VH-VL binders against Glutamine--fructose-6-phosphate aminotransferase [isomerizing] (glmS). Designs and how they scored, part 32

Target 1, 141 residues: Glutamine--fructose-6-phosphate aminotransferase [isomerizing] (glmS), of Sulfurisphaera tokodaii (f9vpa4r286to426)
Amino acid sequence: VIEEIKNAERVIVIGAGTSYHAGLYFSIELNRLGINSLPVIASEYYNVRSKKGDLVFAISQSGETIDVLQGIRMMRNSGAKIISLTNVIESAIARESDYKIYMRAGPEIGVAATKTFTTQLASILFILSVLKKENLKKMEK
Below, E stands for the ipSAE of ESMFold2; O stands for the ipSAE of ESMFold2 at other seeds; V2 stands for 0.75 times the mean of E and O plus 0.25 times the DockQ between their complexes.

## First folded at step 16 (VH-VL; framework fv_disitamab)

Design k1 (from j4 with light chain K24R V33L; at its last look DockQ between E and O 0.97; V2 from the best seeds 0.69)
Fold by ESMFold2, look of step 16:
Structure k1 (fold): chain C 141 residues (1-141), chain A 123 residues (1-123), chain B 105 residues (1-105)
Amino acid sequence: as target 1 above (141 residues)
Amino acid sequence: EVQLVQSGAEVKKPGATVKISCKVSGGTFSSYAIHWVQQAPGKGLEWMGRINPSGGSTSYNQKFKDKATITADKSTDTAYMELSSLRSEDTAVYFCARGTYSGYTSPDYFDYWGQGTLVTVSS
Amino acid sequence: DIQMTQSPSSVSASVGDRVTITCRASQGIDSYLAWYQQKPGKAPKLLIYAADDLQSGVPSRFSGSGSGTDFTLTISSLQPEDFATYYCQQYDDYTFGGGTKVEIK
């Protein structure tokens, strides 16, 4: 995963609702690290023209968010690669992704969106921390 | 296993109407656009139009806008193409094909095809 | 309308030959190009999408290249089952090339 993000010409981050907001944070932090990134509201995926070299980072706890699924399908038509961040190992989004990241969420009880967002953010922070660590190793050279 | 099965060959007189069916099995019918492609005898392929089965929205090649009407029936997982005012130049094999998504007109390519339906228009 | 010029219109080849087919678009289409194989009396079969991505189940002797306006399909070592007609299709607005018939020499 980390090598694909580092080598992408652009990281398109797609999500709906609270997953979009987690993706927006991810995109902002990627841009601060010098990695070109574009956050996309899933329901407006058709406004984005993907290209070869793009990496699509799809965020969906259920892995069944319809607009996200339609978006990654369309974007694959350019040859873009798909990474999914989901919590369901046999979901449609996970099955149709080139790379899969599974969230380690605990029991989901009263407020599903809040718990899901925290787990998405934790996964994103882990990815960012690895990317920052790799960047610091380069600076030592 | 996705399959598109089209209705059988038709012989029609000029001025008639024909309705070709395309039954889709496997996969989720409403998640994928259904496209239609004409192939005249001994000729190449020509895109005619598409439908998003979820809401029934269509897009047509301008050449076929007044000739073809594309519909879908989600209850039977079947797409249809009706050709009106048939002429001899409408003699062709007509294919249905499944796109990779349904929510917009393009870009899309066709990963599954029906077997084709020969429509012959002769006096 | 984006016009696709496909060449040659036919090629006569032997088993084992390397076959190259080209398509030129009248304007830039990035990598939004597919290649299809069609045998007589059959539906087209998808070989390549996104100019150079091989569809699952398609033999690796098929490859695609190109971006923008100029695209190529290559069959590295022609097999008996490869005698067919090949079409390119751009999918910004869905026009096909005129086809290339690959015939036994």
Scores: ipSAE 0.608, ipTM 0.852, lowest interface PAE 1.7, mean pLDDT 89
Fold by ESMFold2 at other seeds, look of step 16:
Structure k1 (fold): chain C 141 residues (1-141), chain A 123 residues (1-123), chain B 105 residues (1-105)
Amino acid sequence: as target 1 above (141 residues)
Amino acid sequence: EVQLVQSGAEVKKPGATVKISCKVSGGTFSSYAIHWVQQAPGKGLEWMGRINPSGGSTSYNQKFKDKATITADKSTDTAYMELSSLRSEDTAVYFCARGTYSGYTSPDYFDYWGQGTLVTVSS
Amino acid sequence: DIQMTQSPSSVSASVGDRVTITCRASQGIDSYLAWYQQKPGKAPKLLIYAADDLQSGVPSRFSGSGSGTDFTLTISSLQPEDFATYYCQQYDDYTFGGGTKVEIK
């Protein structure tokens, strides 16, 4: 996964609702690390012309968000590769992605929207921490 | 397994109307655009138009805009194309084909095709 | 609108031959190009999408290349079942090439 993100010409991060906000944060931090990134609201996926060399990072806890699924299908039509971040192993989005990252959150009780966002952020922060460690090691050499 | 099954061959006189059906099985009907393609005898393929079955929105090749009307019925997972004011040059095989998503007109390619429906228009 | 010029119109080849078919778009279409195979009396079958991505279940002897305006379909070792007509399709606004009939000699 980490190599695909590092080598992409552009990382398109797509999500709906709270997943979009998590994706926006991820995209901002990727750009700060020197990785070209574009955050996309899932319902407006058609505004983005994907190209070969793009990597699509799809965020959907359920893995069934229709606009995300439609978006990755369209973007695959250019030959873009798809990474999914979901919490459901056999979900439609996970099944249709090239690479799969699974969140480890259990059943949500209480404030579901808040827990979903923090779980997504935790996964994103872990990915960012690995990317930062690889860059630091490279620079020290 | 996704399967598109079209209605049978039709023989019509000039001026008539024909409605071709395309029943989709083995997939989520409303998640994929249904496209229609004409193949005149001994000729190549020509795109006619498409429908998003979820909302019923359509787009057409301008050449066929006044000839073809594309509809869908989500309750039966069936798309339809009606050809009006038939002329001899409308004699062709007509295919329905499934796109890869439904939310926009393009870009899309067709990964599943119906068997084709021959429409013959003659006096 | 976007014209697809496909060549040759036909090719006669032997089993085992390498067959190359080309398409040229009248304007840039990035990699929005598909290849289809059609046998007489049958529906087209998708072979390749995104110019060079092989559809699931399609034999690896089929390959695609190209970007922008010039595209190529290659059959590396022609088999008897490859007798068919092949079409390219650009999918920015959906036009097909004129077709290439591959005959086994």
Scores: ipSAE 0.586, ipTM 0.847, lowest interface PAE 1.8, mean pLDDT 89
ESMFold2 (binder alone), look of step 16: mean pLDDT 91; pTM 0.938

Design k2 (from j4 with heavy chain S106A; at its last look DockQ between E and O 0.99; V2 from the best seeds 0.71)
Fold by ESMFold2 at other seeds, look of step 16:
Structure k2 (fold): chain C 141 residues (1-141), chain A 123 residues (1-123), chain B 105 residues (1-105)
Amino acid sequence: as target 1 above (141 residues)
Amino acid sequence: EVQLVQSGAEVKKPGATVKISCKVSGGTFSSYAIHWVQQAPGKGLEWMGRINPSGGSTSYNQKFKDKATITADKSTDTAYMELSSLRSEDTAVYFCARGTYSGYTAPDYFDYWGQGTLVTVSS
Amino acid sequence: DIQMTQSPSSVSASVGDRVTITCKASQGIDSYVAWYQQKPGKAPKLLIYAADDLQSGVPSRFSGSGSGTDFTLTISSLQPEDFATYYCQQYDDYTFGGGTKVEIK
């Protein structure tokens, strides 16, 4: 997944509610690393014209968030590739994505909003840490 | 697994109306727009309009906006297109087709098609 | 409306031939192009979406290319089942090319 993020012409990060805020943080940090990124509120997905070369990073704990699912379906119509960050194997969003990142194995029943956000943020921080380490290596050369 | 089955051929007189049905099976009906396409005899394909089955919102090709009325019935997973004030130039095969999502008018392409319904307007 | 000018209108070809069909859009449409195959008396069948992405179950001898305004469908080695009419479609506001009939020579 790290190579796809580095090579994307733009990383569109889509999420609803607390997942949007995790995605906003991710997009801000990607831009600081020199990776072009756009955060998208899932209910407003139609305001974005995706293009071939875009990578869509879809955040949904359940993998069944309707606006996220509709958004990735529309954005695939340009040939954009989809990465999903979910906690449910074989959810609709995971099944319709090209690359899949799972926060925890199996479904998380009884998830509180703060627990969900923390798990999403931990996954995002790990991805960012790998990207940041690669940037530090380049600077030292 | 997804299948669109249209109602049978119709022969109508000028001035009549016809209502073509398009029953969708093998998927979630309300998640996908239903589009309608005309093919006149010996001619190519022409987009007529679409409906979002979830809320019933429609969008039409200007050429057909006073000719066609598109509706959907979520309880039967069926879309309909009514053609009014039929004329001989309305003789064509009419296809329904399923889009890939439903929440906006475009962009969309059509991955499943109905078998087509021939409407003949004579005399 | 965005017009799609498709050429040629017909081609006579033999099994094994390479067939190239082009569509030109009247304005830029990025990669929002699909290609369909239609056999007589049947509904169109999707071959290509997003200009060059092959639909599942479509043979690899079909390929698409292009972006912006100029798009191409290629059949690398024509098979007997490929004799049909082919249409491009732009899907910013849903117009079709005029079609290309591929006939046996």
Scores: ipSAE 0.637, ipTM 0.863, lowest interface PAE 1.6, mean pLDDT 89
Fold by ESMFold2, look of step 16:
Structure k2 (fold): chain C 141 residues (1-141), chain A 123 residues (1-123), chain B 105 residues (1-105)
Amino acid sequence: as target 1 above (141 residues)
Amino acid sequence: EVQLVQSGAEVKKPGATVKISCKVSGGTFSSYAIHWVQQAPGKGLEWMGRINPSGGSTSYNQKFKDKATITADKSTDTAYMELSSLRSEDTAVYFCARGTYSGYTAPDYFDYWGQGTLVTVSS
Amino acid sequence: DIQMTQSPSSVSASVGDRVTITCKASQGIDSYVAWYQQKPGKAPKLLIYAADDLQSGVPSRFSGSGSGTDFTLTISSLQPEDFATYYCQQYDDYTFGGGTKVEIK
């Protein structure tokens, strides 16, 4: 997945509610690393014209967020590729994604909303950590 | 498997009205836009309009705005197109087709099609 | 309305031939183009979306290319079942090309 992010012409990050806020942070940090990124509120997905070369990073803990699902369907119509960050392996969003990142596969049912946000953020921080490390290697070479 | 089944052929006189049905099975009806396409005999394809079955919002090709009325009934998973004030040039096969999402007018392409409904308008 | 000019209007070809069909948009439409195959008396069938993405279940002898205004559908080796009419469609506001009838020579 890291290679797809590095090679994308633009990373569109889509999420609803707390997932949008996690996505906003991700998008900001991607831009600081020199990776073109656009954060999108899922309910406003239709305001974005996707293009071939775009990578859509979809954040949904349940993998069933309707606006995210509709958004990735629309954006795929340009030929954009979809990465999902979900906590449900066979969710609709995960099944309709080209690449999948899963936050957790354990028995933690009934977890509070704030814990799910910190799990999203932890996943995002790990991705950013890998991207930052690879960026430093490139500069050395 | 997703299927779109249209109502049967119709023969009408000029000035009449016809209502074509398009029943969708094998998927969630409200998740996908339903589009309508005209094909006159021996001619190409022309987009007429579409409906978002969730909420019923419609968009029309301006050419057909005063000719066609598109509706949907979520309780029967059926879309409809009514053609009014029929003329001989309305003789055509009419297709319904399913889009890939429903929340906006475009961009969309059509991955499943109904079998077509021939409407013949003759005096 | 965005016009799609499709050429040629017909092609006479033999089994095994390479067939190329083009569409030109009246303005830039990025990659928002689909290609459909229609056999006589049947509904159209989706072949290509996003200019060059092959629909599931479509044989790999079909390919698409182009972006912006100029788009091409290629059949690398024509088969007997490929004799049909082909349409391009732009999906910014849904106009079709005039069609290309591929006939046996």
Scores: ipSAE 0.646, ipTM 0.868, lowest interface PAE 1.6, mean pLDDT 89
ESMFold2 (binder alone), look of step 16: mean pLDDT 91; pTM 0.939
ESMFold2, look of step 17: ipSAE 0.630; ipTM 0.859
ESMFold2 (binder alone), look of step 17: mean pLDDT 90; pTM 0.936
ESMFold2 at other seeds, look of step 17: ipSAE 0.611; ipTM 0.855

Design k3 (from j4 with light chain Q55E; at its last look DockQ between E and O 0.93; V2 from the best seeds 0.00; counts 0 for: pae O 2.1 > 2)
Fold by ESMFold2, look of step 16:
Structure k3 (fold): chain C 141 residues (1-141), chain A 123 residues (1-123), chain B 105 residues (1-105)
Amino acid sequence: as target 1 above (141 residues)
Amino acid sequence: EVQLVQSGAEVKKPGATVKISCKVSGGTFSSYAIHWVQQAPGKGLEWMGRINPSGGSTSYNQKFKDKATITADKSTDTAYMELSSLRSEDTAVYFCARGTYSGYTSPDYFDYWGQGTLVTVSS
Amino acid sequence: DIQMTQSPSSVSASVGDRVTITCKASQGIDSYVAWYQQKPGKAPKLLIYAADDLESGVPSRFSGSGSGTDFTLTISSLQPEDFATYYCQQYDDYTFGGGTKVEIK
């Protein structure tokens, strides 16, 4: 997945609710690394015109968030590729993604979904750390 | 496997109304737009309009706005297109087709098609 | 409305030939183009979406290319089952090209 992020002309990061905020953080850090990125609120996906060369990074703990699923379906119509970050193997979003990352958070309960948010952040931080190490390798050449 | 099955051929007189059905099976009906396409005899394809089955919102090609009315019934997973005030130039095959999502009008392409319904307007 | 000008109107070809069909959009449409195959008395069948992405189950002898305004469908080695009419479609506001009939020589 790291090569796909590096090679994308733009990384569109889509999520709903707390997943959007994790995605916003990811998008900000990608831009700081020189990777063009756009955070998208899942319910507003239709405001984005995707293009071939875009990579869509979809964040959904359940893998069944309808606005995220509708968004990646629309964006694939441009030829964009989809990476999903989910907690559920063979969920709809995972099955419809070109690349899959599983975060293995426990079940959500009640009003506070803080466990899934911290697991999303941990997965994002790992991805960022790998990208950061690759940037250092480029400096060494 | 997703399948779209349309109602059978119709022969109508000028001025009549026809309602074509499109039954969708093998998928989640409300998650995908249903589009309608006209093909006049010996002619190419022309998009007529679409419906989001979830909320029933529609979008039409301006050419067909006053001719066609598209509806959907979620309880039977069926979309409909009604053609009013039929004229001889409405003689065509009418296809329903499924899009890839439903939450907006475009962009979308049609991955599954019904078999087509011939409507003949004569005499 | 975005016009799609498709050429040629027909192609006379033999089994094994390479066939190229073009569509030109009246304005830029990025990669929002699909290609369909239609046999007589049948519904259209999706071949290509996003200008160059092959639909599942479509033989690899079909390929698409192009971006912006100029698009092509190529059949690398024509088979007997490929004699049909082919349509391009832009899907920003859904217009089709006029079609290309691929016929036996």
Scores: ipSAE 0.605, ipTM 0.857, lowest interface PAE 1.8, mean pLDDT 89
Fold by ESMFold2 at other seeds, look of step 16:
Structure k3 (fold): chain C 141 residues (1-141), chain A 123 residues (1-123), chain B 105 residues (1-105)
Amino acid sequence: as target 1 above (141 residues)
Amino acid sequence: EVQLVQSGAEVKKPGATVKISCKVSGGTFSSYAIHWVQQAPGKGLEWMGRINPSGGSTSYNQKFKDKATITADKSTDTAYMELSSLRSEDTAVYFCARGTYSGYTSPDYFDYWGQGTLVTVSS
Amino acid sequence: DIQMTQSPSSVSASVGDRVTITCKASQGIDSYVAWYQQKPGKAPKLLIYAADDLESGVPSRFSGSGSGTDFTLTISSLQPEDFATYYCQQYDDYTFGGGTKVEIK
């Protein structure tokens, strides 16, 4: 997954409601790391013309968010690759993604108070931490 | 497995109306646009229009906007295309095809096709 | 309407030959091109989408290339079952090329 994000010509981050706000944070931090990124409100997906070389990062806890699903389907028609961040194995969004990230990591099992938004942010922060670690390696060389 | 099954061949007189059905099995009917394509005898393919089955919204090739009416019935997972005021030049095979999404008119391509319905218009 | 100029209109080739079919769009369409195969009396079958992405179940001897205005479908080693007519389609506003009939010698 990390290489796909680093190699993408643009990372389109799509989500609805609260997931959009998590995606907006991700997109801002990607741009700060020098990775071209565009946050997209899922209901407005048709305002974006995707291109081959784009990577679509789709955020949907259920993996069934209709506007996200329609958006990734449309964007796949350009040849863009899809990464999904979901909580549900074999959801529609996960099944239609080229790469899948599931938020329900083992350490969070048994902590029933974990909210959907905070789980999304934790996953995003982990991805960002790995990307930052790679940047530090480049600087040391 | 997604399958599109069209109604059988029709022979009509000039001025008549025909309604072609396209039954979709497999997948979620309302999630994918249904497109219609004309192929006149010995000719190439020409896009006629499409429908979003969830809300019933349609978009037409301007050439066919006064000839074709596309509808869908979600209770039977069936799309329809009605051709009115038939003329001999409307003799063709008509295909239905499923798109990859339904929330916008384009961009889309057609990954599943019906078997085609021959409509013959002769006096 | 975006016109798709497809060439050649027909080609006669031997089994094992490399066959190349081209389409030129009247304006830039990025990679919004599909290729279809149609055998006589049958529905078209999707081969390629997004200019160069191979549809699942399609043999790897089929490949696509191009972006912008110039697009190519290649059959690397023609097989007897490849006798068919091939169409490009741009999907910004849904026009097809005129078709290329591939005849096996």
Scores: ipSAE 0.567, ipTM 0.844, lowest interface PAE 2.1, mean pLDDT 89
ESMFold2 (binder alone), look of step 16: mean pLDDT 91; pTM 0.938

Design k4 (from j4 with light chain K24Q G28D V33L; at its last look DockQ between E and O 0.98; V2 from the best seeds 0.71)
Fold by ESMFold2, look of step 16:
Structure k4 (fold): chain C 141 residues (1-141), chain A 123 residues (1-123), chain B 105 residues (1-105)
Amino acid sequence: as target 1 above (141 residues)
Amino acid sequence: EVQLVQSGAEVKKPGATVKISCKVSGGTFSSYAIHWVQQAPGKGLEWMGRINPSGGSTSYNQKFKDKATITADKSTDTAYMELSSLRSEDTAVYFCARGTYSGYTSPDYFDYWGQGTLVTVSS
Amino acid sequence: DIQMTQSPSSVSASVGDRVTITCQASQDIDSYLAWYQQKPGKAPKLLIYAADDLQSGVPSRFSGSGSGTDFTLTISSLQPEDFATYYCQQYDDYTFGGGTKVEIK
């Protein structure tokens, strides 16, 4: 996954609701690392013209968010590659992605999107930490 | 397995109306746009328009916007195209085809096609 | 609208030959291009999307290339079932090329 992010000409990060805000954070941090990134509100996916070389990072806890699913389908039509971050194995979004990252969030009992958001953010922070380590190794040269 | 089955061939006189059906089996009907394509005898392919079956929104090739009316019926998983004021140059095979998503007009390509419906306008 | 110029209009070829078909768009369409195969009396069949992505179930002897305005479909070793008409389609606003008929020499 990490090599796909580093090699992408642009990382398009798509999510709905609180997943969009997690994605916005991810996109901001990718840009700070020198990786071109564009955050996208899932309901407005049609405003983005994707191209070969784009990598689409789709965030959906359930893996069934309709606007995210429609967005990744449209973006595959340009030949873009899809990474999904979901909590459900064999969800629609996971099945239609080229690469899959699964969160370990547990059941959503007694808490709402806050627990889901922290799990998404933890996954994003881990990815960023690995990218940051690779960036430091490059700078040592 | 996704299949698109169109209604049978029609012979019409000039000025008549024809309505072609396209029944979709397999998959989720409302999740994919249905496109229509004309192929006149001995000619190539020409896109006519599409419909998003979920809300019924349509987009047309300007050439056909006064000729064709595209509708969908989610209860029967069937799309329709009505051709009005038929003329001899409307003689063609008409295909329906399924896109890969439904939420916008483009970009889309057609991964499943109906068998085609020949409409002949004579006399 | 975006015009697609497809050439040649026909090709006479033998089994085993390498066949190339080209399409030129009147403006930049990135990689928003599909290739279809159509046999007489049948519906078109999708071969390639996104200029060079092979559709599932399509033999590997078919390949696509190009981006921007110039695109090519290649059949590396022509088989008897490949005699058909081939169409390119740009899908920014859905214009087809004029077609290329591949015939037995």
Scores: ipSAE 0.619, ipTM 0.860, lowest interface PAE 1.8, mean pLDDT 89
Fold by ESMFold2 at other seeds, look of step 16:
Structure k4 (fold): chain C 141 residues (1-141), chain A 123 residues (1-123), chain B 105 residues (1-105)
Amino acid sequence: as target 1 above (141 residues)
Amino acid sequence: EVQLVQSGAEVKKPGATVKISCKVSGGTFSSYAIHWVQQAPGKGLEWMGRINPSGGSTSYNQKFKDKATITADKSTDTAYMELSSLRSEDTAVYFCARGTYSGYTSPDYFDYWGQGTLVTVSS
Amino acid sequence: DIQMTQSPSSVSASVGDRVTITCQASQDIDSYLAWYQQKPGKAPKLLIYAADDLQSGVPSRFSGSGSGTDFTLTISSLQPEDFATYYCQQYDDYTFGGGTKVEIK
């Protein structure tokens, strides 16, 4: 997945509610690393014109968030590739993604959004740490 | 397996109306837009409009906005297109087709099609 | 309104031939372009979306190329079941090319 992020012409990060805020953080950090990125509120996905060369990073703990699912479907129509970050194997969003990242979190039995958000951030921080290591190696060359 | 089954052929007189049905099976009806396409005899394809079955919102090709009315019935998983004030120029095969999502007008392409309904307008 | 100019209007070809069909858009449509196959008395069938992405279940002898305004559908080795009419469609506002009939030579 790291190679796809590095090679994308633009990384569109889509999420709803707290997942949007996790995505906003990810997008800001990607731009700081020199990777062109656009955060998108899932319910406003239709305001974005996707293009071939775009990579769509979809954040949904359940993998069933309807606005995210509709958004990635629309964006795939341009030939964009989809990466999903979910906690549910074979959810709708995961099944319709080209690449899948699964969060390491237990079942959400007690309905508390805080656990879900921190797991999303942990996954994002891990991806960013790998990207930063690759940038450091490139600079040393 | 997704299937779109349209109502049968119709013969109408000028000035009449016709309502074509398009029943969708094998998928989640409200998740995908339903588009309508005209094909005049021996001619190509022309997009007429679409509906989001979830809320019933529609968008039309300006050429057909005063001719066609598109509706959907979620209880029967059926979309409809009514053609009013029929003229001989309206003689054509009419297709319904399923899009890939439902939340906006475009961009969308059509991955499943109905069999077509011939409407003949003659005096 | 985006006009699609499709060429040729017809082509006569033999089994095994390489067939090339072109579509030209009146303005830049990025890669928002689909190709459909239609046999007489039947509904169109999707072949290609996003200019060059092959729909699932479509034989690999079909391929698409192009971006912007100029697009091409290629059938690398024509088969008997490929004799049909082919349409391009841009999906910014849903206009079709005029069609290309591929006939038995």
Scores: ipSAE 0.636, ipTM 0.864, lowest interface PAE 1.7, mean pLDDT 89
ESMFold2 (binder alone), look of step 16: mean pLDDT 91; pTM 0.939

